# VHH binders against PI-PLC X domain-containing protein At5g67130: the designs that were tried, part 7

Target 1, 376 residues: PI-PLC X domain-containing protein At5g67130, of Arabidopsis thaliana (Mouse-ear cress) (q93xx5)
Amino acid sequence: CSNGNCQLLDSCSSATDCVSGLYCGDCPAVGRSKPVCTRGQATSPTSIINGLPFNKYTWLMTHNAFSNANAPLLPGVERITFYNQEDTITNQLQNGVRGLMLDMYDFNNDIWLCHSLRGQCFNFTAFQPAINILREVEAFLSQNPTEIVTIIIEDYVHRPKGLSTLFANAGLDKYWFPVSKMPRKGEDWPTVTDMVQENHRLLVFTSVAAKEDEEGVAYQWRYMVENESGDPGVKRGSCPNRKESQPLNSKSSSLFLMNYFPTYPVEKDACKEHSAPLAEMVGTCLKSGGNRMPNFLAVNFYMRSDGGGVFEILDRMNGPVLCGCETLSACQPGAAYGSCKNVTVQTRTPSMDSTAGSNSGGSYSGSVQFSRSLAS

## First folded at step 1 (VHH)

Design d06 (framework vhh_8fcz_2)
Fold by ESMFold2-Fast, scan of step 1:
Structure d06 (fold): chain B 376 residues (1-376), chain A 121 residues (1-121)
Amino acid sequence: as target 1 above (376 residues)
Amino acid sequence: QVQLVESGGGLVQPGGSLRLSCAASGFTFDDYAMNWVRQPPGKGLEWVSGISWSSGSITYADSVEGRFTIIRDNDKKMVYLQMTSLKTEDTAVYYCARKGYSYGRTPFDYEGQGTQVTVSS
């Protein structure tokens, strides 16, 4: 195949060989000797189903979204050479990323994005002023009126009113989801339709509890459970919660952030990790969370895969919960729950069901519970 | 409870070699990535190398790649930095550091006392 006709997993020589939405990518880590047409974009779940509570959806999230090789360097300084992503925030959002993890610091009389040490930003760990990235988010929300973005801040900002001033200066206050409307006690969130109607399309969380009262920025672990990140979080067979989080099966909050990335990012391994290992870990975390599907899947190098990658896994997380089908691509807009179209899915990714039991024909043990809950 | 103790520093001629050691205690060592960071005289902190819990992922700063090797021994709860072809630019206090989790206040939640490496003369 050639000239825009190559399908997912077909061999290719350039991106122009692949059908729209795919790029020509390789994955030597899985033993592949030739590049294949590879997914580069998430299917928007709200383009299919938009009437459900926000906490029923799973969104792609990028770990340290700002940390990439193309960020500008300060003059005369070499940066520590470890990156988490390969493209701009604008490109990430265009490709279907809806969650952004940002590390914010006081630096150079401003608030900067840094991947740093000891709670301090240095010349060699600094990427750029945070307002630059927030202006990219503003442009995206302005241009895409039905989309919702979540920002999670690892917060080292000490300047008074720093976060509230920063977001206002970026023009983002008009999209701000107010803390007063955030559900507590594991209650359902407003529906996506209601959030769009009210223009509450930016959710911002901070790691600093005091800023909820002081600046109106939600304290992250009041509203979500989160598994460990880094090397402890990718150990096969377990999905431990992080120390700041309640246990993953706690009913005190309705959101679930699932991290899947090692402590040190290695680009060449990401395409392998985003296939069978990630699918297995989703099943493990689903079980550890009491059969609650994660709402954010946070990864490094989100574009890298052996074909379907994180995008295929997101479709398999959303399909059963949102429409009762094996994958989001089998959902029929406007149809009843469980009304699925026949799709031929080319995949190298195994089942996500980590529990012993029979396959329910596109419904997993954990997702069966969610499917029944949504049907009532 | 967490303790990291570095040793092995000293004075060495350019082109020489040293092995730094870090003894860890007070935590489940094989659940954490370990790092070496350094601070040259009059300069800020510089990351040198990192090793994952399993040794499956190892990374180096561009300035030391090919000259330094990071090794861990989970049974002994040790991490090492083998330094070869030392340059005057490698003169610094070297710290062993445990990697913190995302959303922790620091990317390294514990550091040792440091060990001085001086490359001169």
Scores: ipSAE 0.000, ipTM 0.288, lowest interface PAE 12.3, mean pLDDT 83

Design d07 (framework vhh_8fcz_2)
Fold by ESMFold2-Fast, scan of step 1:
Structure d07 (fold): chain B 376 residues (1-376), chain A 123 residues (1-123)
Amino acid sequence: as target 1 above (376 residues)
Amino acid sequence: QVQLVESGGGLVQPGGSLRLSCAASGFTFSSYEMNWVRQPPGKGLEWVSGISSSGSTITYADSVEGRFTIIRDNDKKMVYLQMTSLKTEDTAVYYCARSLGRYYDSWGTMDVEGQGTQVTVSS
């Protein structure tokens, strides 16, 4: 196939060979000899089901969303840090990313995004002023009036009123979800429909507890449980909570942030990791959380896959919870729970079976047969 | 262009020794902390050892302390890992990586791995 008619998993030579929404992607790590048409965009779950509480949905989140090789360099300076993503935050949002992890520092008489040492940003580790990225978020929210974005800040900002002033200057206060409306005891969040009507479409969390009272920025671990990141977080067979988090099965909060990225980001392995290994880890974390489906899936190099990738896994996480179907694409808007379309299977990712169970009382009604294995 | 090139791996019997080398180019080597990290078959990356830019401070993972020695030569732009008393559990692809400082809240400040060098401990 060629000229825009190649389907998911068909061999390709360039992106123009693939149907709209797919790119021509390579993954030697799974033993593939040729690139295939690969998913590059998430299906928006709210375009299909928008009447459920926010904490029933699973969103794609990018770890260190600002950390990409195309970010501007300071004159005469080489950047000396890891890259976690390949594209801009604008491109990430266009592709269906709805959660952004950002490291914020006081630097160069401003607040900057840096991938740096404990509390200290250097010119070698600096990416750009945070306001530039927040203006991209503002533009996206303005242009997409039904979309909701979550920002999680690893917070090294010490300047007085730094975060509140920064977000106001970026024009984001009009979208701000107020802390006073955030559930604290594991209750359901407002529905997506209600959030859109109230224009409460930006959720912002900080790692610094005092900023909730001082600046109105929610303290992250009051509202969500979170597994460990890095090598402990990708270790097969376990899903431990991070030190700042309550145990994953705690009923004190209704959100679950699931990290899935190694300590050392390795781009060449990401396409393999975002298939069977990730699907298995979702199952492990679901069990550790007391059958609680994660609400944010945070990854490096989110575009990298062997075909369906994180996008397909997100569909399989959302389908059973939101409409009682195996995948989000099988949901029928306005139909009863469990009323599903017949969907053609276009994947090499193994079945998630027990992982696809819902902690809201809904359950996965079966498994999808996959035509290929990840053997390479 | 920043480059790190690992070498010196191979097949060795349990209890044996190997010396890994990492040749650096494209940056001011003497300004960076250097590290060895490894990836065992079917597992994630594991930090092994680090040496400060001057060579005055050295750290090791608990699993290798007393058996491995990290050395750097700033004039030759080289970092080495001398491995002794090798165990089957040491089987991995070994990578060298540059970083700023010894410990980070964000391990993501450690960057530029080479292609790696395979160490297999077996008879």
Scores: ipSAE 0.000, ipTM 0.213, lowest interface PAE 12.4, mean pLDDT 83

Design d08 (framework vhh_8fcz_2)
Fold by ESMFold2-Fast, scan of step 1:
Structure d08 (fold): chain B 376 residues (1-376), chain A 124 residues (1-124)
Amino acid sequence: as target 1 above (376 residues)
Amino acid sequence: QVQLVESGGGLVQPGGSLRLSCAASGFTFSNYAMNWVRQPPGKGLEWVSGISGSGGRTTYADSVEGRFTIIRDNDKKMVYLQMTSLKTEDTAVYYCAKDSYYGSGRLYPDFDYEGQGTQVTVSS
């Protein structure tokens, strides 16, 4: 195939070979010898179903979103850290990322994004002033009036009123979801439709409890449970909660943040990890959360996959919850729950006869049922 | 409480090999990622390599990838840096560094303790 006719998993040499919405990507980690047409964008669940409480949706989140291949170096300084993402925040948002993890520090008489040492930013771990990234978020929200963005701050800012001043200076206060309207005790959030109508389209959480009262920035673990990240968080068969979080099956909060990234980001392995292993881990975490679907799926190198990747997984997380179908693409806008389109799934498992099935489309996993109660 | 003791530094010729060792104590070794960082003469600190707590993942600075190998032995509470094809620009004081966060991938590398260092000099 050629000239825009190549479907998901077809071999390609250039993005122009693939149908719209796919790029030409490789995954040597699954043994693939040639690139294939690969998903690069999430389907917005709110373009399909927008009338449900915010805590029913699953959103793509990027771990250390600022730590990307396009980030500038300080003049004359080599960076002592590594990247978690490949593209800009603007590109991430355009591709369907709706959650951003940002590490904020006092540095160089400003608030900076840093991937740093001992809770302090240094010139060799600094990326850029946080306001630059927040202005990209402001531009996105201004241009996309029905979209909602969540920011999770790992917070090392000690300057007085630092976060509230920063967000106001970035022009983001007009989108701010107020703490006073955040549900307590595991109650449902406002519907996406109501949030859009009120223009409460930016949710911001901090790791520092005092800042909720002092600056109006929600304390993260009052509103969400979160699994462990890093190597313990990607270990097969378990989904333990993070130390600051209540147990994942706690009904005291209505949001669930699922981390799925190793301690050290390895770009070449991400495409394999975002396939069958991720699908299995979603099932494990769903069970650990008392059959509550995660609301944020946080990953490194979100575009890397062996075909469908995190995007396919997100569709499978949203479909059962939002419309009662196995995947979001089977949802029919305006139809009754459980009324689904017939959809062709383009994923396969390696054949038992192929040691190099990973060199072709045979490296893909089959469907994973995430919600037992919604089984067809 | 936490202690890291580096050893193995010395003078080597360009193209040579050297193995650095780091003995750790005072914490549950297998629960933390370990790193090597270095400071060349007249330059700032630069990160060299990291290894996850389980040893299942390793990563390297572009300048050393393919030449250096980071290894850990959790039973002996040791981390090593095997250096091959050494270049004059590898001359530096090398430090073993413990990651600051247990099981967290949200901020890496983030070191809460560094050892005393060991000098590596690559010269004829």
Scores: ipSAE 0.000, ipTM 0.331, lowest interface PAE 12.1, mean pLDDT 83

Design d09 (framework vhh_8fcz_2)
Fold by ESMFold2-Fast, scan of step 1:
Structure d09 (fold): chain B 376 residues (1-376), chain A 122 residues (1-122)
Amino acid sequence: as target 1 above (376 residues)
Amino acid sequence: QVQLVESGGGLVQPGGSLRLSCAASGFTFSDYYMNWVRQPPGKGLEWVSGISSSGSTITYADSVEGRFTIIRDNDKKMVYLQMTSLKTEDTAVYYCARDYEYDFWSGSFDYEGQGTQVTVSS
């Protein structure tokens, strides 16, 4: 195939060979000798079903969203750090990312984004003033009036009122979801429709408890449970909660953040990690959470996969919860729960065992078996 | 007071061997996972190898597996990288890095020195 007619997983040699929405991607890490047409964009779940509480949806989230190799260097400074992403925040949002993890520091008499150590930013770990990235978020929200963005701040900002002033200066106040309307004790969030109607389309969480009262920025672990990140978080067969979080099956919080990235980011391994291993880990975390589907899937190098990647996994996480179908693309807007389109599934079988067999004839990441009752 | 001091770099011909050393001080060395990372000229950081606190788990980047060996000596508070069959692509500054066990979404390691330069050329 060629000239825009190659389907998902078909061999390709250039960007123009694949049908619209796919790119020609390589994954030597899975033993592939030739690139294949690969997904690069998420399907917005709210474009299909928008009447459910916010805590029923799963969103793509980028770990250290600002940390990419093409970010400008500071004059006279060599940056010594690892990169977690390959593209800009604007590109990420255009591709369907709706959650951004940002590390914010007091630095150079400003608030900066840094990939740093010991809770302190240095010249060689700094990327850019946080205001630059927040202005990209403002532009996206302004141009896309039905979209909701979540920001999670690893917070090393000590200047008084630093976060509230920063977000106000970025023009984000008008989208701010107020802490006073955030559900307490595991209650359901407002529906996506209600959030859009009220223009409460930016959710911001901080790792610092005092800032909720002092600045109106929600303390993250009052509202969500979270698994461990890094190497402990990608360990096969376990999904332990992080120290600051309540147990994943706790009824005290209605949101669930699932981290899925190793301690040291390795771009060439990401396409393998985002295949069968990710599908298996979603199943493990679902069980650890008491059959509660994660609401944010946080990854490095989100576009890298052996075909369907994080995008196919997100569709399979959303489908059963939002409409009772195997995948989001099978949902019918306005139809009763369980009324599904007949769609072609490019996996061996719709079971957990199918996710282990990516070497058996060209299946992409596969499907994880989900209960229809998760929609309750 | 955490300090990691790398040494052992130098100029070597393709196919040659070199041993890097990292001396640790200021912390309980036997409690930490240790890593080697490198930065080639004009490129970003690349993880090379890691070893668990007990030495029971060892991992390598695909580009160096079979050629490099990571070793730790908890009594001497040292981690080593034995490099064989060196290629021009191995030219980089090599850093010794310690994993912090706690929350950084930006990563969880320290490197405390200027590293040690390895240059592979004819």
Scores: ipSAE 0.000, ipTM 0.232, lowest interface PAE 16.4, mean pLDDT 83

Design d10 (framework vhh_8fcz_2)
Fold by ESMFold2-Fast, scan of step 1:
Parts: C-alpha cells; structure tokens; sequence
Structure d10 (fold): chain B 376 residues (1-376), chain A 122 residues (1-122)
C-alpha cells in the first residue's frame, strides 16, 4: 500500500502512505526491521460518552510534559537533564493528552518548570517560566469548551500564594475545579457533563498538603492512589503503591494514577514497552487496586509504540467501564450497556489480563524527579 | 541497575596530564548526556564537564575550559576526561554521572560510583 491508503500495522515508508491520523513509525526494539502505520492520537472518551462520573474515565497523562528534546535552549546555557517527551504541550493536548505532570520551582524571581533535583532549579535544568505553559493550557481550554485537563504538580514553590497567583495570572481561575466539590471518601465525582456545565474543567493537584487549605490546590494523595513509578513500577507481576499513597485497593479515594515509565527514559525502548508489557501491567494494577481501573495512565514518549500503543490500551481500559464493550471504538452513543458495534479485533493488540510474576521493591520520591536511589 | 565505574586517578605534578575513564552499564548509554563532577577536599561538589548523547556538543566549567576534554565511546559504553595542564586546585575525587543527578543541588548523589582520586602536588 501507499499514498494514504495504508491501514494500522501496514508497512510504510512515509507518513503520507498511512490513512489520516496515523504516522509511519518504527520499533526495532520488538525486532521489526521496517516501519508500520502507527497511532499518534487518542480517541476522546467524552466524545463517545460524557454522562458518567469523572472517576469512571481513563485519561492519557504525560510524565514531565514540559521536558522535551525540542524545547528551545536558554541563551548561552545547555540543559543537562533527561527528556521525557518529544513534542510541545500544545501538540500533546491536540493528540489527546489530558493529564500533565509538571515540576514547579521558585527560580529567577518567578515560578519555572525545571527537571531538577531536591527542590532547587538551576539554569542548566530550567525549561521555561511555568506561566508560558499554563497559557498554552488556557488557550486549549478556551478553544475546546468541552475538554477537561488535569495538572499534577511536583511542588517546590515556597513563595506565599505562589500557585494560586500563577494560575490566576494565566487566566485559568475561570476553569478551576474547587476542592469543596472533590469527593473525599471514595465517592463518585461529578459527571463530565456537570463539570462542563459548571466550567470546572481544570483539576490541579499538588504534592504539598498545606496548599489545599492555604491556596485551594488539592493535595494529590487525599484524592488518588498511585503506584510506584520508575523501574519498580514497570516490573512484571506487581503493582506496589508509592510511599505517599494509600494502598491501591483503599476505598478512601476514587481516583487511581498509574505510572508506567522506567527510571531512565529511553525513547527507542518506549515503543516496545507501550505494547504487550503495558497491557499486562494494566491488568496487574487493576487487580492490585481491587478491580478498580486506573484513571490516569502516565507515560514517557506517549506516541511511541509498535502500532496501537498507549492509545489502543486506553481504548481497552475505557470500553469495558464506559459502555461494557471490549474497546472504546465499539461503544454506541445512547445504546444500552453491553450493546457494541462489530469491530475487528486487531491481532497485535495485547490481552489486558494480568500474569503472575515476581514482586517489585524500591521507591520513587517524585513523579518527575530522580532524587532517590532504588538500591537500599 | 545502573552502574558507573570510574578509574584512572592518581598522583601527578602540576602541569601534568591524566585520563579518567568511566564504564557504564544497566541503561541505554548512547541516549544520555554524560558528566564529570568533582569534590575537592573539604568542599562541595563542583560540575566539571558534560557531553551530549551523540558526542557533538561538549560543555566545561570556566575553571577547566581549554585544559580538559570530555570524550565518549558509545560502542564501548565509556566516557573519558582528558586532563592537561593540571593545577593544585584540580585535586579532588572525580565522579561520573549520567544525565541530571542530585549533585546539582549539593545533596547526596544517586547512581554514582566510588569515584577516582586525583591529587596534584609537587
């Protein structure tokens, strides 16, 4: 095939060979010698079903969303840090990313996004003032009135009222989901329809407990359970909670953040990891959470896969929960639960059933920070 | 598990030369910036030099610019620091580090080797 008619998983030489919405991607890590038409965009689950509580949906989340290899270098300074993504936050949002993990620091008399260590940003680790990225988020929410964005902050901001002032200056106050409406005892969240009607379309969480009372920014681990990230989080057969989180099967919170990225980001391996290994880990985490489906799937290099990637896995996470079908694409708006379209099951799409394996150990001190050794 | 093993340190006279080596394992070496940092006796950690994943870009601290050269060999998973015109103030334990580590904040280092001692004295 060629000239725009190549389907998912067909061999290709250029993106122009693939049908709209697919790109021509390779994955040598799975032993493939030639590229295939590969997904690069998520299907919005709310475009199919929007009447369910927010905590029934699974959203794509990017780890260190600001940390990409194409970000402009500061004049006269080279960054000495890891990159976790390939494209801009605007491109991420256009491709269906709805969760953003951001590290915020006091730096240069402002609040900056930095991929740094132990609570301090340096010019070699700085990316840009946080307000620049928040203005991109504001532009997206303004242009897409039915979309909901979640921001999780690894928070090193010490200036008084720093976060509340920052978000207000970015024009985001009008979308702010208030802490007072967040369920505290594992209850269902408001429906997506209600959130859109109230214009509560921005959820912001902080790693600092005091900021909930002081600034109205929700303390992350009061509202969600979270598995370990890094190498412990990708270890087959186990899905341990991170130290700040309650156990994954706790009924005290209704959100579940699932991390799936290694300690050291490796772009060429991401396409292999985002296929069968990720699907198996979703099954493992589902069981560890007491049969609760994760609500945020946080990855590095979200576009990389051997074909369907995180996008196909998200569809398989959303389908059974939202409409009772194997995949989101089989859901029929307005139909009874379990009434599904006839969709050909892709043979390369992996099973989401968990498998038995060894337990993982260790800890990770933050979503985007590598400040702790995994060796005790 | 990530391992970084430094070697090549020793005693040299001022004006002398020395080559440090770092052997890396447990991660995709060719995808990461590599750095040398040092800790002089009784002082904090000081960044010395960095080299991009492909080797096309190098950076140096002002104190060593023009005297030190950082080199990498991705096939062998090695990074080197060629030191020339050594000064007494270059005396330190030298550590190899991949990407960004806790040394930038003056706290404990993660994923460092035992270091290699460089002593410059007459």
Amino acid sequence: as target 1 above (376 residues)
Amino acid sequence: QVQLVESGGGLVQPGGSLRLSCAASGFTFSSYWMNWVRQPPGKGLEWVSGISSGGSSTTYADSVEGRFTIIRDNDKKMVYLQMTSLKTEDTAVYYCAAGLYSFWSGYSLDYEGQGTQVTVSS
Scores: ipSAE 0.000, ipTM 0.134, lowest interface PAE 21.7, mean pLDDT 82

Design d11 (framework vhh_8fcz_2)
Fold by ESMFold2-Fast, scan of step 1:
Structure d11 (fold): chain B 376 residues (1-376), chain A 123 residues (1-123)
Amino acid sequence: as target 1 above (376 residues)
Amino acid sequence: QVQLVESGGGLVQPGGSLRLSCAASGFTFSSYAMNWVRQPPGKGLEWVSGISGSGGSTTYADSVEGRFTIIRDNDKKMVYLQMTSLKTEDTAVYYCAKEGYRSSWYTGSFDYEGQGTQVTVSS
């Protein structure tokens, strides 16, 4: 196939060979010798179902969204840190990323994005002024009036009212979801429809508790549970909560942040990790959370996969919760829960049931039509 | 839990040499950049040198460039600071510091457990 007619998993030589929404991607880590048409964007769950509480949806989140190979270098400085993403924040948002993890520091008489040590940014760990990235977010929200973005800040900013001033200067105040309307007892969030109508389309969380009262920036672990990140977070068969979080099955908060990225970000392995291993981990975390689906799936190198990747897994997380179907594409707008389309699915990803078998037991599937439960 | 144990400090005369060592445990050593930072008496912390996880990239503060060398041995989980041509202004407590990742954040301070090693350059 060629000239825009190659389907998911078909061999390709260029992105122009693949149907719209796919790119020509390689994954030697799964034993493939040639590139195939690979998913490059998420299906927007709100384009299918928009009337449910915000905490019923699963959103794609990028770990250290600012830390990418295209980030500018400071003049004369070698940066000593890892890259976590390949493309710009603007490209991430265009491809369906709706959550951004950002590390913010006081640096060079400004607030900068840095991947650093001791709560201090240095020229060799600095990426760029935070306002540059926040202006990209503002442009996206302005151009896409029904979209909601979440920012989670690992917060090393000490300057007075630093975060509130920064977001105001980026023109983001008009989208700010107020802390006073955030549910605190595990209650449902406002519906996506209501959030869009009120223009409360930017959620911002900080790791610093005092900033909720001082600046109106929500303290992260009051509103969400979170699993361990890094090597503990990708360990097969386990989904432990991080120390700042309540247990994952706690009903005191309504959001669940699931991290899935190793301590050392290895780009060449990401395409393999985002298939069977990730599907298995979603099942493990679902059970650890008391059968509660995660609301944010945070990954490195989100574009990398062996075909469907994180995007296929997000569809499988959203489908059962939002409409009772095995995948988001089987949902019928306006239909009763459990009323599903027959869909053609091409996948290498096994079930997300953590007890079903090894995550290396994934199978290649051609075009198939079926309807089934994600859980059991 | 992350642990970093510094050693090798001591009293040396100006122009002398010392090698500082840092033994790491509790994390995947080769996955993190490692740094040496110092605190001179009565002053704030000063970054000295850094080395990438693979050891392929190193950088140095202007004040120590050409005199200090940072080295790591990933098999032994060690990072070293070779100091030559020591000056009285190099007198400080030297700390080994691991690059922080989200899973290892705790207080906004160095991601380590250690007390540093004292270097005194005096005649």
Scores: ipSAE 0.005, ipTM 0.361, lowest interface PAE 10.0, mean pLDDT 83

Design e01 (framework vhh_rezetamig_d1)
Fold by ESMFold2-Fast, scan of step 1:
Structure e01 (fold): chain B 376 residues (1-376), chain A 121 residues (1-121)
Amino acid sequence: as target 1 above (376 residues)
Amino acid sequence: QLQLQESGPGLVKPSETLSLTCTVSGGSISSSSYYWGWIRQPPGKGLEWIGHIYYSGSTYYNPSLENRVTISVDTSKNQFSLKLSSVTAADTAVYYCARGRYSSGWYFDYRGQGTLVTVSS
């Protein structure tokens, strides 16, 4: 195959060989010697089903979304920190990312995005003023009127009303989901349709509890449970909650943030990790959460995979919950729950031995995900 | 207050084993709150993570280096060490020891000054 007709997992020599939405990607970490057509974009679940509560959907989230190789360098300064992503936030949003993890600091008389140490930003750990990234988010929301974006802030901003002023200056207050309408005690969120109608299309959470009352920025762990990140969070066979979170099976909140990235970002391993290992971990976290499907899947190097990657796993997380089908692509808009169309099964393993691994997460998670199905 | 200091040879011959030690003062290595590791920066290139160890003895290594790397801790001396075997010219770099606590935001919260290691005959 060539010239735009190569399908997912077909061998390729350049991105132009693959059908639209795929790129030609390597993954030597899984023992592959040649590139294959690889997914680079998420299917928006709301393009298929938009009438369900927000907390029924799973969204792609990028860890330290600003920490990417394309971020501008300060004049005369070399950054001495590790990158978590490869592309701009605009590109991430275009590819279906709907959650952004941002570290915000007081720095240079402004609020900056930094991947830093000791709660302080330094010039060699600084990326850019936060307002630049928030203006990219504003442009995306303005151009895509039915999309919803979530921002989670690791918050080192101490200036009075710093966050509320920053978001207003970025023109984002018109999309702001008000804290007063956020569900408490594990209740369902408004439907995506209602959120779009009300233009409540930006959800912002802070790690600082006082800012909910002081600035109208929701305190993250009142509204979501969250597993541990880093090495503890990717360790096979366990899904521990982070210290600020209630236990994952707590009914006190309706959102579930699942982290899946190691302590040190290793780009070469990401394509292997985002396949069968991630699918297995989704199953482990689903069990630890009391059969609760995560609502945000947060990763490093989100486009890296051995084929379907995080995108295929997201489809398999959304399908059973939203329409009762094994994958989102099998959902039929307007049809009864459990009415599925036939779709081609894509796996990371060769067809002859698709059961040797987790089949890009679908094998282990598919059955568990389907059992999660809460019809209407 | 916390200080990390690398020590070891500035010159290593090809095929030999590079051995570096990090001495920690102003804090205890025995704490389960932290991991301890090594990173390096080859001339003109970015940082490369080598590996790290937790107090429990759990080790994590860069897959590109894992067959050549051993990291160990000596809690009685408040030190941790790196052994990198079969060195080549590609291993020439400034080596840093570091303390980390991965808690949403940064990979290490302290590092040493760095020590230049040149691999040459």
Scores: ipSAE 0.211, ipTM 0.660, lowest interface PAE 5.8, mean pLDDT 85

